# Designs tried in a protein design chat: VH-VL binders against q8ixk2r445to577. Part 342

Target 1, 133 residues: q8ixk2r445to577
Amino acid sequence: FFGMLQNKGLTDYCFDYNPPDENQIVGHQVILYLCHGMGQNQFFEYTSQKEIRYNTHQPEGCIAVEAGMDTLIMHLCEETAPENQKFILQEDGSLFHEQSKKCVQAARKESSDSFVPLLRDCTNSDHQKWFFK
Below, E stands for the ipSAE of ESMFold2; O stands for the ipSAE of OpenDDE; V2 stands for 0.75 times the mean of E and O plus 0.25 times the DockQ between their complexes.

## First folded at step 16 (VH-VL)

Design j46 (framework fv_axatilimab)
Fold by ESMFold2-Fast, scan of step 16:
Structure j46 (fold): chain C 133 residues (1-133), chain A 120 residues (1-120), chain B 107 residues (1-107)
Amino acid sequence: as target 1 above (133 residues)
Amino acid sequence: EVTLKESGPALVKPTQTLTLTCTFSGFSLSTFGMGVGWIRQPPGKALEWLAHIYWEDEKYYNPSLKNRLTISKDTSKNQVVLTMTNMDPVDTATYYCAHKLYPGRAFDIWGQGTMVTVSS
Amino acid sequence: DIQMTQSPSSLSASVGDRVTITCLASQYIKTYLAWYQQKPGKAPKLLIYGASRLQSGVPSRFSGSGSGTDYTLTISSLQPEDFATYYCQQHNSYPWTFGGGTKVEIK
């Protein structure tokens, strides 16, 4: 799977990564923003190692969740994916983070007028369902 | 169809507290992604954002108003209430409430506004 | 606070003219920018959100562009009903702030 990773419950919102410093591609939070259909900062790849890769920058970034945290942040990809970078994309569209046993859900970003993907207890909500377009 | 309507006093004396109610239809403020904000406009002046409340009951205020503002919602009544303490003549303005569909979008549907004059 | 500076503060134009209004943010606002139209005695009407997205029901002669700190609203062929004041708004950071407005007067 590759393309723009869109939320089923939110009309026209996609995974988006646009760090404020072009020379620092890691360490910032992934957000959800209006889908523009042009790839770039919204182009992601789901790999056979269960990674969500950001391919518009070199070196490539991989989405990770730090221990005890619920936010998705950008890390450098490793030759063998560490557990904190593995997301199981289920047939129903849920993104299950095995290490934390939680699902990726659309939510509002603290102190911001933005949506973000966060780890939450798994439910049947469409806001926890994702697909590539 | 989303509609909003502001209600409250047309005249307020200096030092009094203003209470405005926004009554809406066409959406629920318990629905994921919904929000309602308050914006004011003094006669002949620009728009000024006052406060916003999101569906999860998180609240944000314009800090320039020195904590004079309180925003609350009653989802069963489809109402959002704004209170503003210690009114001053410079607070004379048309007060609007407005709907916002999702974070990242803009105020898409506005009430007609209610004029509040602060005078002794 | 993020300061939004609109230019010009007013302009006069003829029907059919291309009108351009600019909005400058004092800090980077990541396309969290909207444009509103306000006619005398009326509430503002949303025209553009996300810097470039046309709100449903708004005529296609309106368009928005820009990124970073510099944003533009364009009316490709001014109509009589476009007599109004236009406001930009940023909502990237609290407090949300509006520009000072641009009054468009049709000659």
Scores: ipSAE 0.753, ipTM 0.909, lowest interface PAE 0.9, mean pLDDT 92

Design j47 (framework fv_axatilimab)
Fold by ESMFold2-Fast, scan of step 16:
Structure j47 (fold): chain C 133 residues (1-133), chain A 120 residues (1-120), chain B 107 residues (1-107)
Amino acid sequence: as target 1 above (133 residues)
Amino acid sequence: EVTLKESGPALVKPTQTLTLTCTFSGFSLSTFGMGVGWIRQPPGKALEWLAHIYWEDEKYYNPSLKNRLTISKDTSKNQVVLTMTNMDPVDTATYYCAHKLYPGRAFDIWGQGTMVTVSS
Amino acid sequence: DIQMTQSPSSLSASVGDRVTITCLASQWIKTYLAWYQQKPGKAPKLLIYGASRLQSGVPSRFSGSGSGTDYTLTISSLQPEDFATYYCQQHNSYPWTFGGGTKVEIK
């Protein structure tokens, strides 16, 4: 699957990665922002290795969650996906991060007027359901 | 339909505390994504943001006024209350409360505003 | 704090004119920008959010554009009901800040 990764419970919010420095594309948080439909910073690919890949800049980035953290950050993709970069997109639309046993949920970014995807205990909330558009 | 209405005293003496209540309908401030803010406008001047409260009860204040401001919500009453201490004549303004659907969006529905005059 | 500078502070225009109002942020605000219209004695009305998105019910003659620090509100063909004061607002960083306003008055 590829496209704009949208939240089922929110009207018109997509995964969004737009780092301020194009020379350092990794290490920043993924946010949720108004879907613009133009791909670019909102275009992601879900791979057979269960990666959520960002292909807009080179080198390609892969979304990861570091041990003990709940934020989704951009890392460099590896030849074989490490556990922290694997998300199981389930049939009900939930994104399950197997290493942490948690699900990706829309939440408000601390100290910001922005939504972000965060790891939370899994529920049946529509705010934990995602789809490609 | 979302509606908000401000209420409070029209006249306040210098050094007193102002308490304004925003009563709303058409949404719950316990609903995911909802928020309510306070904005003021002195006569003939620009808008100034004062404070905002989100559904998860996180609160943000204009730092120029933070030591004077308190915002709180009572979800069961559909009210947001703003308290401002040590009022001064320069605080004379129309005070608005406004609804905001989701972080990343803007103040979409505003109350009519309540005029507060600070004088001895 | 992010300073929002609106230009011009006032302008005179006739019905049918194309009106352009500019808002300059003192630092990058990532399209976290809204435009409001305010008529005398009334509360502000949201016109545009996310720099370029029309609020539902707002006429299509209103449009917003811009990115980074530079943003523009355009009214393609001014109508009698459009004579008002317009404000931009950033909400990328706390404190949220408004521009000084642009008064659009009858020529």
Scores: ipSAE 0.791, ipTM 0.916, lowest interface PAE 0.7, mean pLDDT 92

Design j48 (framework fv_axatilimab; at its last look DockQ between E and O 0.05; V2 from the best seeds 0.00; counts 0 for: pae E 14.3 > 2, placed apart)
Fold by ESMFold2, look of step 18:
Structure j48 (fold): chain C 133 residues (1-133), chain A 120 residues (1-120), chain B 107 residues (1-107)
Amino acid sequence: as target 1 above (133 residues)
Amino acid sequence: EVTLKESGPALVKPTQTLTLTCTFSGFSLSTFGMGVGWIRQPPGKALEWLAHIYWEDEKYYNPSLKNRLTISKDTSKNQVVLTMTNMDPVDTATYYCAHKLYPGRAFDIWGQGTMVTVSS
Amino acid sequence: DIQMTQSPSSLSASVGDRVTITCLASQGIRTYLAWYQQKPGKAPKLLIYGASRLQSGVPSRFSGSGSGTDYTLTISSLQPEDFATYYCQQHNSYPWTFGGGTKVEIK
């Protein structure tokens, strides 16, 4: 799969990555933003290695969750996908993070108007359902 | 299933302009990140990249041939066209078009190639 | 332009042999390197991209490695269908350039 990764419950919101420095794509948080399909901020690929890649730039970025954290951040992709970069996009739309055994959920960032994907205990909530468009 | 096929003349005379068409199916150049490139190979020689066009109509040319090459697309017809001016016998080669998704990927699907001979 | 120096230019090998082909880039290419296989009269076939990532449908006996300027393609146990010419290509910067090729012949 490739395209915009859209949330079912938070309608019209997609994964978005807009690093402050286009030459430093590592270490910033993935956010949710209104789906627009313009530019390169909302293009992601789900690979056979279970990676979610931001690869409209070089070097390629892969979404990861660091140990003890619940936020999705950008790392460089590696030759073999490390465990913290492996996500299972299931047939029901849930996005399962293997290492943490949690699901990606659309959530409002505390004290802001912003939305972000966060790891949470897996439920059947539509806020934990994702699809490529 | 992604496929590409090159079409054009098999024989051209020196100084003539070559026009090659790549007709493809299974993808659209309107899709973000999609691109089509042209590569040639003289008989018994290595591959040489010629030109590339992306979905946003951004075009890249090999500088050694830049003044001779023009690449364009027609997304409604699923075609990419390469024009090469002032053909010379040294340009005798098999010409390929190939699919490439985005900078992080390589040429993953190639056409069968078309042999172009430049001779009086 | 980044020059890709491929070695050897040819080699002879038997079925079952381990084959190693190298590419040396004139400048660092940050693993933006692909390997292609080409048989006579046919288009190239992508084997490896990103220096080490196996293309879908390619047998696992093919592997790639390297970083910076030095890259290798390895065939762990050569099969009859592997007698072909192999090319490396960098896609780190324009113009994209190919190595001169390595012809793998039957001994």
Scores: ipSAE 0.000, ipTM 0.539, lowest interface PAE 14.3, mean pLDDT 87
Fold by OpenDDE, look of step 18:
Structure j48 (fold): chain C 133 residues (1-133), chain A 120 residues (1-120), chain B 107 residues (1-107)
Amino acid sequence: as target 1 above (133 residues)
Amino acid sequence: EVTLKESGPALVKPTQTLTLTCTFSGFSLSTFGMGVGWIRQPPGKALEWLAHIYWEDEKYYNPSLKNRLTISKDTSKNQVVLTMTNMDPVDTATYYCAHKLYPGRAFDIWGQGTMVTVSS
Amino acid sequence: DIQMTQSPSSLSASVGDRVTITCLASQGIRTYLAWYQQKPGKAPKLLIYGASRLQSGVPSRFSGSGSGTDYTLTISSLQPEDFATYYCQQHNSYPWTFGGGTKVEIK
């Protein structure tokens, strides 16, 4: 699966990654933003290694969850996907993070007029449902 | 259909407290993502953002007026209330409340506005 | 606070003219930028959100562009009903701020 990763519960919000430096893509938070279909910042790939890969740049980035955190941060992809980079995109659309045993949910970013994907306890909310478009 | 309407006094004396109520329909502030903001506009001047309240009761204020403003919601009544203390003639303006669908969106639906004059 | 500087403050144009209004932010606002139209005695009307997204029901002659600190509202062919005051607004950072406005008048 590849393309825009869109939230089911929101109208036209997709995973978005826009690093300040295109040559240094790691270390920043993945956000949600209006789906624009222009690729680049909103193009992701779900791989056979259960990665959510940001492959518009070399070296490629992979979404990771750091210890004790509930935010999605861009790391470099590795030859063997580390545990904190493994997600299961389930049949029902839920995006499950294996290591934390939590689901990715659209939520408002504190002190910001924006949405972000955050790890939360798994529910049946459409705000935890995602699909590639 | 989303609608909003501002209500409150048209005339306020200096040093008094202004209380404005925004009554809305077509949406609920219990719904994820929803927000209501207050914006004012002095006669012949530009717009100024005052405050915003989100569905989770998170509130934000313009720092220039922060100590004078209080925003609150009553979800059951579909109302948002703005209070502004120590009014001054410089606060004379049309006051608007407006709907915001989601964080990241703009104010897409506005009330008609209510003119508030501060005068002794 | 993020300052929004609109230019020009006013302009005169004729029906059919191409009109361009610029909004300059004092710092990057990441396309968290909206454009509003306001006519005398009326509330502002949303035209563009997300810097370039046309609000539903708004004529296609309106368009928005820009990134970083520089943003532009364009009316490709000015119509009689387009004479009004236009405002940009950022909501990238609190406090949200508006531009000073641009009054589009009949030449």
Scores: ipSAE 0.835, ipTM 0.937, lowest interface PAE 0.6, mean pLDDT 96
Fold by ESMFold2-Fast, scan of step 16:
Structure j48 (fold): chain C 133 residues (1-133), chain A 120 residues (1-120), chain B 107 residues (1-107)
Amino acid sequence: as target 1 above (133 residues)
Amino acid sequence: EVTLKESGPALVKPTQTLTLTCTFSGFSLSTFGMGVGWIRQPPGKALEWLAHIYWEDEKYYNPSLKNRLTISKDTSKNQVVLTMTNMDPVDTATYYCAHKLYPGRAFDIWGQGTMVTVSS
Amino acid sequence: DIQMTQSPSSLSASVGDRVTITCLASQGIRTYLAWYQQKPGKAPKLLIYGASRLQSGVPSRFSGSGSGTDYTLTISSLQPEDFATYYCQQHNSYPWTFGGGTKVEIK
């Protein structure tokens, strides 16, 4: 699967990675923003290693969760995907982070008028369901 | 559909506290993604954002008003209340409350506004 | 605070004219930018959100564009009901701030 990764419960919000410094393309938090349909900073690929890859820049970025954190951060992809970069896309649209036993959910970013994907306890909420367009 | 209406006093004396109530219908402020803000406009001047409250009860204030503002919600009554202390003639303005659907979007539905005059 | 500078502060136009209003942010606001229309004695009406997205029910003659610090509202063919004051607003950073307004007057 590849394309714009959208939330089922929100009208027109996509995974979005637009770091403030183009010379430092990893290390920043992934956000959710209005889908623009142009690919670019909203284009992601779900791989056979269960990675969510950002292919716009080289080297490729992979979404990861740091130990003890619930935020999704862009890291460098590795030849063999580490556990913190693996997300199981389930048939119901849930993104299950196996290492933490939590699901990716839309939430408001602290001190911001922005949505972000965060790890939360798994529920059947549409705000935890995702699909590629 | 979504509607909001401001209510409060039309005339306030300097140093008094202003309390404005925004009564709304067509949505619940406990619903994921919902928010309500307050904006004012002095006669002949630009719009100024005052405060915002999100569905999770997180609150934000314009720091230029130096701790004069309090925003709160009463979900059971479908109301958002703004309190502003130590009123001054420069606070004379039309005060609006407005609905915002989701972070990242804009104020899509506004109340009609309530004119507050501060005079001695 | 992020300052929003609108240009021009006022303009005179005729029905059928193409009208362009600009909004400059003092720092990047990542398209967290809305445009509102306000008629005398009335509340503002949302026209555009996310810099370029037309609010439901707003005529297609209105369009928004821009990124970073520079944003534009365009009315492709001005109608009599479009004579009003227009405001931009950023909500990228607290405090949220509005531009000074652009009054579109009849010639």
Scores: ipSAE 0.809, ipTM 0.920, lowest interface PAE 0.6, mean pLDDT 92
ESMFold2 (binder alone), look of step 18: mean pLDDT 93; pTM 0.953

Design j49 (framework fv_axatilimab)
Fold by ESMFold2-Fast, scan of step 16:
Structure j49 (fold): chain C 133 residues (1-133), chain A 120 residues (1-120), chain B 107 residues (1-107)
Amino acid sequence: as target 1 above (133 residues)
Amino acid sequence: EVTLKESGPALVKPTQTLTLTCTFSGFSLSTFGMGVGWIRQPPGKALEWLAHIYWEDEKYYNPSLKNRLTISKDTSKNQVVLTMTNMDPVDTATYYCAHKLYPGRAFDIWGQGTMVTVSS
Amino acid sequence: DIQMTQSPSSLSASVGDRVTITCLASQGIWTYLAWYQQKPGKAPKLLIYGASRLQSGVPSRFSGSGSGTDYTLTISSLQPEDFATYYCQQHNSYPWTFGGGTKVEIK
C-alpha cells in the first residue's frame, strides 16, 4: 500500500510531515492536514515490515512511537524494522502499534488548531480507521 | 443548515462587564471537530479574534485583552457565552460568533453580529 | 504575535478586471490562511481556507495561492457583487490574527 494515508472519520485529512529543515528529516511530530492529492509531504508507504515510510526525502524516514509516549515521531528507517516502528494495518482500517498495544487515533494537537495522530486505547471509532488513497 | 446569532446589551458603561451569548443550530459542540469563536470589529477597523472554544472544551484567548475574557459552552442549550470585564470606550465594536468545522479549517459560518457601544 | 500585512489597503477596479490582493505574514504559517469577503453592514463570508481551497458555493473566479509567508487572493474577472473589503487571517499560531483589509472600490 502507498499513497496519501487518510482518516475515515475526518473527511479530507491526511498524514502530513513537514520537517523544518529538508536536510534533517527526523525528530519531529507527524500531523494531520487537509489532503492536497499531490503526494509530496503527504506520501507514505506501508511496507512488508509493517513500517509507515516517508520516502519523499533522503535518507528515508519511518514513523515511530518512543516508549511511554503517544505521539508519532519521524525516525530514520533501519534495515530491520525496530519494534517501535511497527504498525499493523488491520482489515477494519485500524492502525495497531505492536510495541504499545495501542491504536492510532485522530486528535487535536494541544495549543494548535491542528489534528495529529496519537496512540490511544483501541476502540471501534472511525477516528481510529485509516486508508491509503 | 448551520446558523448562529449573537445576543447581549447594546449599551455598556465603562468598567462594567459585558456578557454575550451565541445561540446556534445545525450542529452540536459535542460533535468531534466542532468549534466556535468570537471576533470583533470596531467601526471602520479590521477584524480582531477574541477567543475560541473547541468540542473537547479547550479554550483559547487573545492575550492582548489582558485576562479580561472568559468563554464557555452549554452543549445542551446550543450556546456559547463570552464574558469581557472592565469595558472601555475602545471596546466599542460589532461582536461576531462564528462556527469552525475542524482544526485546520476557517470560520465558515458567521452570526449577523451585535453592536456593543461603550459609553457613559 | 504574527503580523499580517495586506497590500494594497485599497484599489479601484472595473467589472471584468483581474484583481490581485497580497498578504504577508511576519513568520511562516504553513498554509493556515483564510480569505474573507465583507460587504458594508454585513458579517464576513469565507472565500478560501487552507490558502488555496475554495469554500463550497464560492464562484470559481476566486482563487488563492501561496506558501510560507506570502499569500495571494485573485479574482480573475471582477463582477459587480465583488466590490467589498477582503481580509486574510492566519490560524497557525495563537493569537489568530487578521490583515488590515483591502477595499476593492468601483473605478
Scores: ipSAE 0.802, ipTM 0.919, lowest interface PAE 0.6, mean pLDDT 92

Design j5 (framework fv_axatilimab)
Fold by ESMFold2-Fast, scan of step 16:
Structure j5 (fold): chain C 133 residues (1-133), chain A 120 residues (1-120), chain B 107 residues (1-107)
Amino acid sequence: as target 1 above (133 residues)
Amino acid sequence: EVTLKESGPALVKPTQTLTLTCTFSGFSLSTFGMGVGWIRQPPGKALEWLAHIYWEDEKYYNPSLKNRLTISKDTSKNQVVLTMTNMDPVDTATYYCAHKLYPGRAFDIWGQGTMVTVSS
Amino acid sequence: DIQMTQSPSSLSASVGDRVTITCLASQGIHTYLAWYQQKPGKAPKLLIYGASRLQSGVPSRFSGSGSGTDYTLTISSLQPEDFATYYCQQHDRYPWTFGGGTKVEIK
């Protein structure tokens, strides 16, 4: 699976990664923003190792959740995917984070007028269901 | 479908507290993604954002108005209330409440506005 | 605070003219920008959100463009009902701020 990762409950919103420093792709939070259809900062790949990779010419950016946190942060990809970078995309569209046993849910980003994907207890909400377009 | 209407006093004396109520229909402020903000406009001047409340009850205020503003919601009554303390003649303006569908979007539906004049 | 500077502050144009209004942010706002139309004595009406997205029900002669700090609202063929003041708004960072407005007068 690859493409723009969209929320079933928010069909106009895509996973979006636009770091302020283009020479440093790690350490910043992934957000949800209006889909622009151009790929680029909204293009992601779901790999056989259960990674969500940021689309760069170097396949080094992998979404991770740090221990005790609920935010999705861009990390460097590893040769063997660490547990904090593994997400199970289930048949119903749920995105299950194995290490925390939580699901990725659309939520409002703290201190901003933006949506953000966060880890939350798993529910049957459409805001926890994702698909590639 | 979505409508909002502001209500409150038309005349306020300096130093008094202004309380404005926004009554709405066509949506619930407990529904995911919904928000309501307050914007004012002095006669002949530009728009100024005052405060915003989101469906999860998070609140934001224009810091230039410091400790003067409080925004709250009553989901069961479909109301959002704004209070503004220590009114001054320069606060004379039309006050609007407006609906926002989803963070990242804009104020899509506005109330008609209520004129508040501050004078002794 | 992010300052939004609109230009021009006023303009006069004929029906059928192409009108452009610009909005400059004091720092990058990542397309968190909206355009509103306000007619005398009325509440503002949303025209454009996300810098370039036309709000439902708004005529296609209105369009928005821009990125970073520089944004433009274009009316491709001005109509008599377009007499109004236009405002841009950023909502990238709190406090949300509006431009000073551009008054469009139809000749």
Scores: ipSAE 0.752, ipTM 0.906, lowest interface PAE 0.8, mean pLDDT 91

Design j50 (framework fv_axatilimab)
Fold by ESMFold2-Fast, scan of step 16:
Structure j50 (fold): chain C 133 residues (1-133), chain A 120 residues (1-120), chain B 107 residues (1-107)
Amino acid sequence: as target 1 above (133 residues)
Amino acid sequence: EVTLKESGPALVKPTQTLTLTCTFSGFSLSTFGMGVGWIRQPPGKALEWLAHIYWEDEKYYNPSLKNRLTISKDTSKNQVVLTMTNMDPVDTATYYCAHKLYPGRAFDIWGQGTMVTVSS
Amino acid sequence: DIQMTQSPSSLSASVGDRVTITCLASQGIYTYLAWYQQKPGKAPKLLIYGASRLQSGVPSRFSGSGSGTDYTLTISSLQPEDFATYYCQQHNSYPWTFGGGTKVEIK
């Protein structure tokens, strides 16, 4: 799977990564923003190792959640995917972060007029359901 | 379907406290993604954002006015209230409340505005 | 605070003209930009959100473009009802800020 990763409950919002520095691709939080359909900062790949890869720049980034945290941060991809970078995209569209036993949910980013994907207890909410387009 | 209307005093004396109420219909401020903000416009001047309240009751204020402003909501009455202390003649302006659907979008529906004159 | 500079502050145009208004942000705002139209004595009306997305009910002669710090509002063929003041607004960072406005007047 690859493409724009969209939220079922928020029509027209996509995973979006805006690295503030061309030379620093990793270290910042992934957001949800209006889908533009042009790929670029909204183009992601779901791999056989259960990674969500940011394929726009080199080196490629991989979304990770550090232990005890709920935010999705762009990290450098590793040759073998570490546990904190593994997400199970389930048949119902949920993204299950196996290491934490939590699901990715749309929420408002603190101190910002932006949505952001966060780890939350798993529910049947459409705000926890995702699909590639 | 979505409508907002501002109400409050038309004339305020210097040092007094202004209380403005925004009464709305067509949405609930308990609904995921909803928000209401306050914007003002002095006669002949540009728009200035004052405060915003989100559905989860998070509040944000223009830091130039933060010590004077309080925003609150009463979800059961479909109202958002703005209080501004220590009014000054320079605060003379038309005050608007406006609806915002979802973070990342803009103020899509505005009230008609209420003119507040600050004079002794 | 992010400063929003609009240019020109005013312009004179005729019906049928192509009008372009520019908005410059003091730092990158990642298309968190809206355009509003305001007629005398009336509340602002949303025209464009997300820099380029036309609000429902707004005529297609209005369009927005831009990214980073530089944004434009274009009216492809000015109509009599378009004589108004136009404002840009950023909401990438608090405090949210508006441009100084551009008054579009009859030539």
Scores: ipSAE 0.792, ipTM 0.916, lowest interface PAE 0.7, mean pLDDT 92

Design j51 (framework fv_axatilimab)
Fold by ESMFold2-Fast, scan of step 16:
Structure j51 (fold): chain C 133 residues (1-133), chain A 120 residues (1-120), chain B 107 residues (1-107)
Amino acid sequence: as target 1 above (133 residues)
Amino acid sequence: EVTLKESGPALVKPTQTLTLTCTFSGFSLSTFGMGVGWIRQPPGKALEWLAHIYWEDEKYYNPSLKNRLTISKDTSKNQVVLTMTNMDPVDTATYYCAHKLYPGRAFDIWGQGTMVTVSS
Amino acid sequence: DIQMTQSPSSLSASVGDRVTITCLASQGIFTYLAWYQQKPGKAPKLLIYGASRLQSGVPSRFSGSGSGTDYTLTISSLQPEDFATYYCQQHNSYPWTFGGGTKVEIK
């Protein structure tokens, strides 16, 4: 399924990816911002390989977390999804990153007035629950 | 209902330190997403942001004034305190504290402001 | 620092007029922009956040638009209580900065 990926605990905040250079989508951090309902930079697809894909522009990007890190970074998608790009959307709405054994949680971005999705120890918090709209 | 009120001296002498207290109700600054900032406005001039403190105790300052500013919170008292050193007549202004719900939003509730005059 | 330039600095208008105020950022601010209304002797009141989102309790005659560096506040049909000074504010980058203000006066 696909759409705007929203946080249950934050009213009107969506996954958002708007890199400074449209021709180079790799390497920038995914943020959370006020949902605008226009798709574009807030439109994501959850795939059968457990990827969160950004395909608004070419080449297609896939969200990943590097070993030892907690930030969600846009990488190029691969034909077979690597483990760092796999997120399990669980029945309760949590996004579980199996390689790290952590859950995606809304948090404040350092040095910014922005929310970001980060890996944190799994809890039953609504700030760790996500849905597509 | 969220309310904020500034308190502090109305008159400060040049070179002295100004301490302003923002006392609030209707929210806790330990609650996820909450923040309080300080903004000032000299008579007849535009608004100038001074400092902001978030619920996780992260603090940000206007770099032009950073060496003079300290912001802190006392969650048990529902207070945020701003300290500004080496006051100068150009610092004469109305000082406001304001609530902000969530990063990405704006200052939604403001205190009434407190006028601070810097003079001998 | 991001400079916020408001135009015009002042304008005269009549009740019922459509009023447009603009705000130009010196660099892209990704809709991290708010509009405030201030009446003499009073604290600012939030009208719009996220460039286009109306704050609860604010009349629908107020609207905001824009992206990148260019933003606009529109009052579709000016009312007597709307005569005030309006300020834009960016919070995309520290330090957060305000525009110089636009005073809307009775014609």
Scores: ipSAE 0.756, ipTM 0.912, lowest interface PAE 1.0, mean pLDDT 92

